# VH-VL binders against Mitochondrial import inner membrane translocase subunit tim50 (timm50): the designs that were tried, part 4

Target 1, 142 residues: Mitochondrial import inner membrane translocase subunit tim50 (timm50), of Dictyostelium discoideum (Social amoeba) (q55c70r191to332)
Amino acid sequence: PGGKKYTLVIDIDALTEITKTSKYPTLYKRAGLDFFLDHLRKDYEIYLYFNGNIPQNKYEQLQFKIDTNGKYFTGLLYPETGIKERNQFSKKIEMLDRDPSKVIFIDAASPYDHPNVINIGKFKSNSKDKLLIELLPVLESF

## First folded at step 19 (VH-VL)

Design w02 (from t02 with heavy chain N33H V101T)
Fold by OpenDDE, look of step 19:
Structure w02 (fold): chain C 142 residues (1-142), chain A 121 residues (1-121), chain B 107 residues (1-107)
Amino acid sequence: as target 1 above (142 residues)
Amino acid sequence: EVQLVESGGGLVQPGGSLRLSCAASGFTFSSYHMNWVRQAPGKGLEWVSWISYSGSYTYYADSVKGRFTISRDNAKNSLSLQMNSLRDEDTAVYYCARETTDWDSYGMDVWGQGTTVTVSS
Amino acid sequence: DIQMTQSPSSVSASVGDRVTITCRASQGIYSWLAWYQQKPGKAPKFLIYAASSRQSGVPSRFSGSGSGTDFTLTISSLQPEDFATYYCLQYNRFPYTFGGGTKVEIK
């Protein structure tokens, strides 16, 4: 199933900030994002999760801005898939048809308890951090 | 001038097939998502189908899913709707409509004048 | 699917009247809503993005408001050319869904 050892589901708000009030929307990437995704894709199936505040008609464009060559993401997830409940990643992992112990969520929500969730908070382009770079060795050690 | 022109409408029997076309001009067609919207006589607007700018993604109303196929040829600035297994309730004026690319003013900003499809025995 | 409930279905008004049309979504659609005007025998015309962003050439008497589930189109002073049918459209989720329409008729 998938050919990868682990499954990674990442909320887009944890990776990017998107402007919504402009003629030409701008997507800002969190520092180290390309490096982060490129290194993880060898061992992880990576899914990009879109929150409900992003219309479905923008998924392709936004995915393209993050993954221009289509080499990082295995697929897309969104509210209707049921992977989140009350804006939190839930235990409904069976929809992915993967071993729950091999599924990791990277969330941007307010902190909450979940054994599979690593919460790195919502990204803002006016801030700088090293969260992705610091997280990469942890994810690679699994 | 930005323009959309539908064609291909006509009279067809139930169970029949029809292919609608929409010719785009005056803008970079490949940059825009496109829609088909229909309106039955004396009724409201009903969204039928959507296709992304690249053609990679398509969506359909449940009422036409499995029967209609939306496609586009960006090299020819053309949008199509293949309609199979037509039903009486498919009778309508069919519009092609372009979505804006703006986030602060998003909607279907350009429409054709429509082509009429009549399904009747 | 997201249901769009538009009200009223029809309204009789006079020139100079204030007309208000409402659309309610069955679930939150944020600001992903548009308003259209349609006259008999013509294609719909894009009027307003939900956040009161009028299209070029749309008179200032047209305004839009709302977010989440409740949206309103207002014509502050109805003009003769405003007699038409108006529709809201949500494009937050597929399938896209139109409201049922509001016919603004002359009293």
Scores: ipSAE 0.825, ipTM 0.925, lowest interface PAE 0.6, mean pLDDT 94
Fold by OpenDDE, last read:
Structure w02 (fold): chain C 142 residues (1-142), chain A 121 residues (1-121), chain B 107 residues (1-107)
Amino acid sequence: as target 1 above (142 residues)
Amino acid sequence: EVQLVESGGGLVQPGGSLRLSCAASGFTFSSYHMNWVRQAPGKGLEWVSWISYSGSYTYYADSVKGRFTISRDNAKNSLSLQMNSLRDEDTAVYYCARETTDWDSYGMDVWGQGTTVTVSS
Amino acid sequence: DIQMTQSPSSVSASVGDRVTITCRASQGIYSWLAWYQQKPGKAPKFLIYAASSRQSGVPSRFSGSGSGTDFTLTISSLQPEDFATYYCLQYNRFPYTFGGGTKVEIK
């Protein structure tokens, strides 16, 4: 497959805040995002998930703003893939041909009970949280 | 002056191939997503294909998937549409159209005048 | 795929009339919709994005409204140069989809 031990699917709303109602939208990164992604890419195949409120024609621009050098993300996921149902991630990742038991989701949605899902909430640029840095040791321990 | 000019249209038999081109001028071509849109005689507009500003991502209407290929050469300010296995229903005026970069006013703001493709035996 | 149902397919009106064209999306598209005007033998012209912005040079008599699934293009007082075919287009998801068009004709 991807040659990595695990597959990580991350909702973009968990990593960034995007202003959608401006002439030139701004993307704000959650604290420690670059460090977070750079460390995880060693053992994780990382996919970026876009919610339905972001048009598909914006995916590349937004991905570039997060991963300018193209070294973090293996690919993009979005609602039409079926990987998220009723605003919740599931183990239905057959489209990626990966072992569902080795798939981890980082979600921005309201918390729900799923063994492979870690909810860290939607990021707001006025937040000073350190959730990504705090989560990194957990993900590296798998 | 911002301008798009299509070329390459013509008469072709069913099963034949044709390559359309769109020449861009007056703006930074590499900064804009591009589209092909077609209109059959006496019919409405139909979106055909989309290509991102870098050319890394492409999308197609189901009616042309597997037969048409969109591409761009940003160094030459050129957009192309390779059309294979052409069918009668592909007969239309083909437009190239630029998408805006303004999220508060998003749409296809620049269009060419179109090039006519006729598929007939 | 997202279907765009545009109505009416045609409308007969006189100069000075108020004309309303609607588009309904089969699912929510937020505000990712644009309106176009096309005259015979010409390429479409971008008029309005969603409910907020007219393109430069577009008269104030043109206005857009709506969000989610229902959108409306309004011409407050029809002028001779407004007789044309109008289309809506959603940009939310691929494939992009146009409405069926509305031909505004002289009564």
Scores: ipSAE 0.870, ipTM 0.935, lowest interface PAE 0.5, mean pLDDT 94
Fold by ESMFold2, fold request of step 26:
Order: C-alpha cells, then structure tokens, then sequence
Structure w02 (fold): chain C 142 residues (1-142), chain A 121 residues (1-121), chain B 107 residues (1-107)
C-alpha cells in the first residue's frame, strides 16, 4: 500500500501456461511466481496483461487462479482498452495514464514500442527456469 | 427445472425509474455470469449489461451507461437492474440470461420469458 | 465498440433448402462469436459458440464457420421448425454486441 513510484505490467504468458481443453483451466505457474509478486507489490502497482485471444469474460477466472486472495494485482489490462475504473473496464485504447519512464513491462514477446520492456519469453509448463527470482534484484534497483 | 423469472416491468414516464428483478432457481446461481438483454417492439436484440459470477465486475452498453445499474445477490439467487432516467428508447422486453463460466465454452443458455418496460408520456 | 453487420436482413426459403447467414465484425474478434435463434414471442435459443462449436442438443444441420471478422451460419437442410430470426453475438470484448438479425421465412 501507500505511495508507489513504479508500475509493473506483466504479460500473463510470461507467468503461466493454461490448458485450453478443460471446463476448468489448469494453470501452470512459472517457478517462484508467488514469491516474485508478493515481494514486488511492496513498491509496485502491478497489472496483469491479457495478451492474445482470450475473451474478456474469462479474465476474472484467470486472475483468481493467480491471485486467489486479491493481494497482488491493481488491475487488468488488454490491448484494446485502458483502465480508469478499478472494477470496470472501458473501451479506451490506452495502456495507462502514467509517466512512461515509470512503467516497466515484463513480456513474453515484445508487442509494444516502449523503452522499459523486459522480455523473459513465454512460459512453458515443462520449464523449470528461475528467471523470475533472478529478476528481483534488477527490479529492486529502481 | 432450471428457471429464470423476470419481474418489475411496467409503464413509466420519461425520466422515471424502475427496478427489474430476475429470480433464479434449479441451478447454482453464484457459478454463472448474468446478463440483461432487451428487445424493442419489432426490433432486434440489444445487449444491455453483464455481471460476473462473483459480482466483482460489471459492464454496460454505452446506451445505458450511467443510468442503469446491474447487481446480484447470490444469497437470494437474485439479479437486479436498476433503471434510472428512463427514455422513450428504453421501451423493450427485458430478458435476464445466465452465461456459462465453463472455460471451454460460452453461451447465454437459459433465458427468462421477459418483462415489458414501456416508457411513454 | 465492435459493430456487427449481419446479412441478409431476411431470406425466403423452402423446406430442404440450404440457408447461409453472414456476420462481419468491425474489428478482429478471433473466433469469439455466438449464434442465437429466436421464434416470435419467445426468448432466444442458444445455438453455436466459438464460431463453430454446436451447443448440446442443437441439430447437426446447423453449422458455423469463420474467424477474424467474417462468420457464417449455415442450415444445410431447412426444416419447418427452423423458420425464425437468427442473431450473431460477439463476446470477445465488452460491450457484447448483437448483429441486426436475419429473418428466415417460408417461401
């Protein structure tokens, strides 16, 4: 809580892999995800970005699986909209009303013209990399 | 067995208010997103509003945003639509419809029979 | 908002005919398109989701296709109970938007 200086926008594909054939999706988390988010929420506003062809009516279900207690994410984003209301999205095609130099993107693919993008690749459920944990010192140096 | 029953429609003056209700039975109400969809006489379907299964998220058609409020009471298996500042163009049959939350599908698969709202001087 | 343009607005057909209805989205919606059937005085009936996936209990003569912006509903052999108005609905992004409808009526 309190005055947070930076905004972190994280592509869901950099954090998780989702099965496509279940009535209830199985979500596989990248190693260290919960530790990573819990540690960073102290100094960052954190937004979860839904990149790709997931219809908007599924977003709450995915958010709940990643952030069951509602403590990590300030809000949700996707390409065609901005965020002006915490619990309501509007049809406005802007990422954020923030100083761009204070917005950091963690992305699976670099889909934006933005200077502060950190690309860590798409997570595959068989991966056991520790890249999220290794990023903590970098993000804490701000 | 699965049922949705709308109520609260009627005749109202422009600028007036109505509250529509939708009573759900025969299924786990809190596991479904809910919609309001309307149809003006002789016209097509118009989506009006949506509320997520938990009630945490709501969305509205631009034509009603700021005037209508969707809400749900999962303990009472009830969906509501508060309609304020009513206009002639709000005259329609209003349906409530449940929407599956199954990840691998979509659909407003159960609809009520509708309740009629008439806005006229 | 995503505009859905549905055509034709009406079609006259005989039992046994193949009927084709199209919807075009004003921007890409992937495959997140549903089809509904409505008979006079009744609430709509859900037919197809994800452009081509039939809801359980929907006859196999109903098929959907398309992706991106262009979508089609086909009734391969029209039956007497199929005379109705059909609507597409995009559900990729809020607000959800219906097409204008296609009335299928007996020739």
Amino acid sequence: as target 1 above (142 residues)
Amino acid sequence: EVQLVESGGGLVQPGGSLRLSCAASGFTFSSYHMNWVRQAPGKGLEWVSWISYSGSYTYYADSVKGRFTISRDNAKNSLSLQMNSLRDEDTAVYYCARETTDWDSYGMDVWGQGTTVTVSS
Amino acid sequence: DIQMTQSPSSVSASVGDRVTITCRASQGIYSWLAWYQQKPGKAPKFLIYAASSRQSGVPSRFSGSGSGTDFTLTISSLQPEDFATYYCLQYNRFPYTFGGGTKVEIK
Scores: ipSAE 0.598, ipTM 0.880, lowest interface PAE 1.0, mean pLDDT 84
Fold by OpenDDE, fold request of step 26:
Structure w02 (fold): chain C 142 residues (1-142), chain A 121 residues (1-121), chain B 107 residues (1-107)
Amino acid sequence: as target 1 above (142 residues)
Amino acid sequence: EVQLVESGGGLVQPGGSLRLSCAASGFTFSSYHMNWVRQAPGKGLEWVSWISYSGSYTYYADSVKGRFTISRDNAKNSLSLQMNSLRDEDTAVYYCARETTDWDSYGMDVWGQGTTVTVSS
Amino acid sequence: DIQMTQSPSSVSASVGDRVTITCRASQGIYSWLAWYQQKPGKAPKFLIYAASSRQSGVPSRFSGSGSGTDFTLTISSLQPEDFATYYCLQYNRFPYTFGGGTKVEIK
């Protein structure tokens, strides 16, 4: 095990919006992101998931922009790991080598049915939602 | 002037080892991902290895995995490639190449002139 | 691994000719592709990122197009200095993979 009670996998698109067509792209954080991650890291082993449209050579820089001090994320996941199938959380949850009942995936994909998945949609910087703050007490109640 | 200069190439017998170096100048080396790319005589380009700007992440082509090790010293503006268990098929010109930081125009924008590695009995 | 199929492997052309080189990826790589030019005895030179702007100093006769799996490098009017070998490179996923190259030769 990872030393934490639960495992949390979070799609980067659910946490941030990244401009991809500029010389120096900007990463916009969803409201309450730092607070969200700082509180969850106590009981959660947190993994950051990157979709296939983000090159692997950008993972470290993007992770750094979110977790500058390296205190939030335990590791990175991406399509080749098999964590997703057809852009949905894998039905073979045992591949995570964790108790399936203690694995949660916060997904940015369009809503789909999976007992381990919480869909909060892709974050857009023009959004003023409070989804992370609203979700935090639920995740902390486990 | 932005430039990369490779060194360390030479003649070596099969099973031997070589250490290539790449000296960077004219730019903030620690801000850039670096690559080794090789080209066998009369053949195309082959990506060999990649190292992130911090050195925390590395990747290798299957053809060299377990035999080659990429590393960098950002304080010395230096990139290295330790090559062990060399094979005849490793014979090539080896280039170090810098990746851009520009998301709008990404690629390997700076190359050294290469250093030649010849593996032969 | 992502395979890059580059075609043609060679082309004979004359000054002023239009030359088209294509690269096809075995899977979608979005726009994470670059084109390089290499002359004999020289290191490769970065030309174009996908369908974006050319690198500084690259003549306007060079252009790139495509996304997903199919990409094209076009030289609208071949000049004497353009005779060289060209390569595409995908850097969406590791391992990075080059196309097989296209040698543009004088007819």
Scores: ipSAE 0.866, ipTM 0.934, lowest interface PAE 0.5, mean pLDDT 94
Fold by ESMFold2, last read:
Structure w02 (fold): chain C 142 residues (1-142), chain A 121 residues (1-121), chain B 107 residues (1-107)
Amino acid sequence: as target 1 above (142 residues)
Amino acid sequence: EVQLVESGGGLVQPGGSLRLSCAASGFTFSSYHMNWVRQAPGKGLEWVSWISYSGSYTYYADSVKGRFTISRDNAKNSLSLQMNSLRDEDTAVYYCARETTDWDSYGMDVWGQGTTVTVSS
Amino acid sequence: DIQMTQSPSSVSASVGDRVTITCRASQGIYSWLAWYQQKPGKAPKFLIYAASSRQSGVPSRFSGSGSGTDFTLTISSLQPEDFATYYCLQYNRFPYTFGGGTKVEIK
């Protein structure tokens, strides 16, 4: 009891939008992001998922902009981890070494139906939606 | 003047240990990822290890994983490579190289002169 | 690990020749491929990143192309200072991996 029973994997595009116009990109955070992550880290191992069009050497720079003090994320994931196949959630999670039935994926890609996936769409920086805050009761009920 | 200077190379026996250092000057060291790259006599380049600008992430080639440890001290502008359980195949010139963290580019744009490690009985 | 197959291993060429060097990745790496030049007894020199983007100060006769698994470095008119060994490097995923190198030699 009191341990971290579940793993949460969150697509970075569900949390942020990045401008790529300079050597120092601006990262825009979805409303309530810090509150969301701070509350969930108590009960979840949280992994940040990167899509495949970003080279691995850029991952920490993006992680730092989201998690400056290194307190939210247990680790980083990317397409080769097997979390998604054919753009849909896969039970083949080789790099996590975890029970796939206890992995929840917050996806930004096109909607699809899977019991372990919560699809909240890609964040656009001109949006002020409340989706992250609205997810808290659902995720905290586990 | 941007510079990287390796040191600590030498002759060691198989199974021995050696620590390489790389001193950085003329730039903000903590803003760059760092690499070790080696080249055996008459052979091509082999990437050895990488450490992120903050030191929080490290990666290694399979040939050295578990035997080599990369580290950095951002306050002292220094990069290190601890090499344990050395083998004959580790004989090479070892280069340190800085890697840009600029979002819109990539590159190991500044390299040291190299330091030679010879592993021989 | 991503393997990089570089060809040819060597090229004999004359000043003014067009030289083409290829690298093939064992899996898709998007465009995250760099090219380096190395002269004997010297550290490598960075030329191209993102498959086709030249580093500042690199002559325009050097050009890169490709994406996915197949990449090419072209020297449009070889100059005396271009005789060197050229390496590709994939940086999409760790471990980074170099190609085997292509030695460009004077005829």
Scores: ipSAE 0.640, ipTM 0.894, lowest interface PAE 0.8, mean pLDDT 87

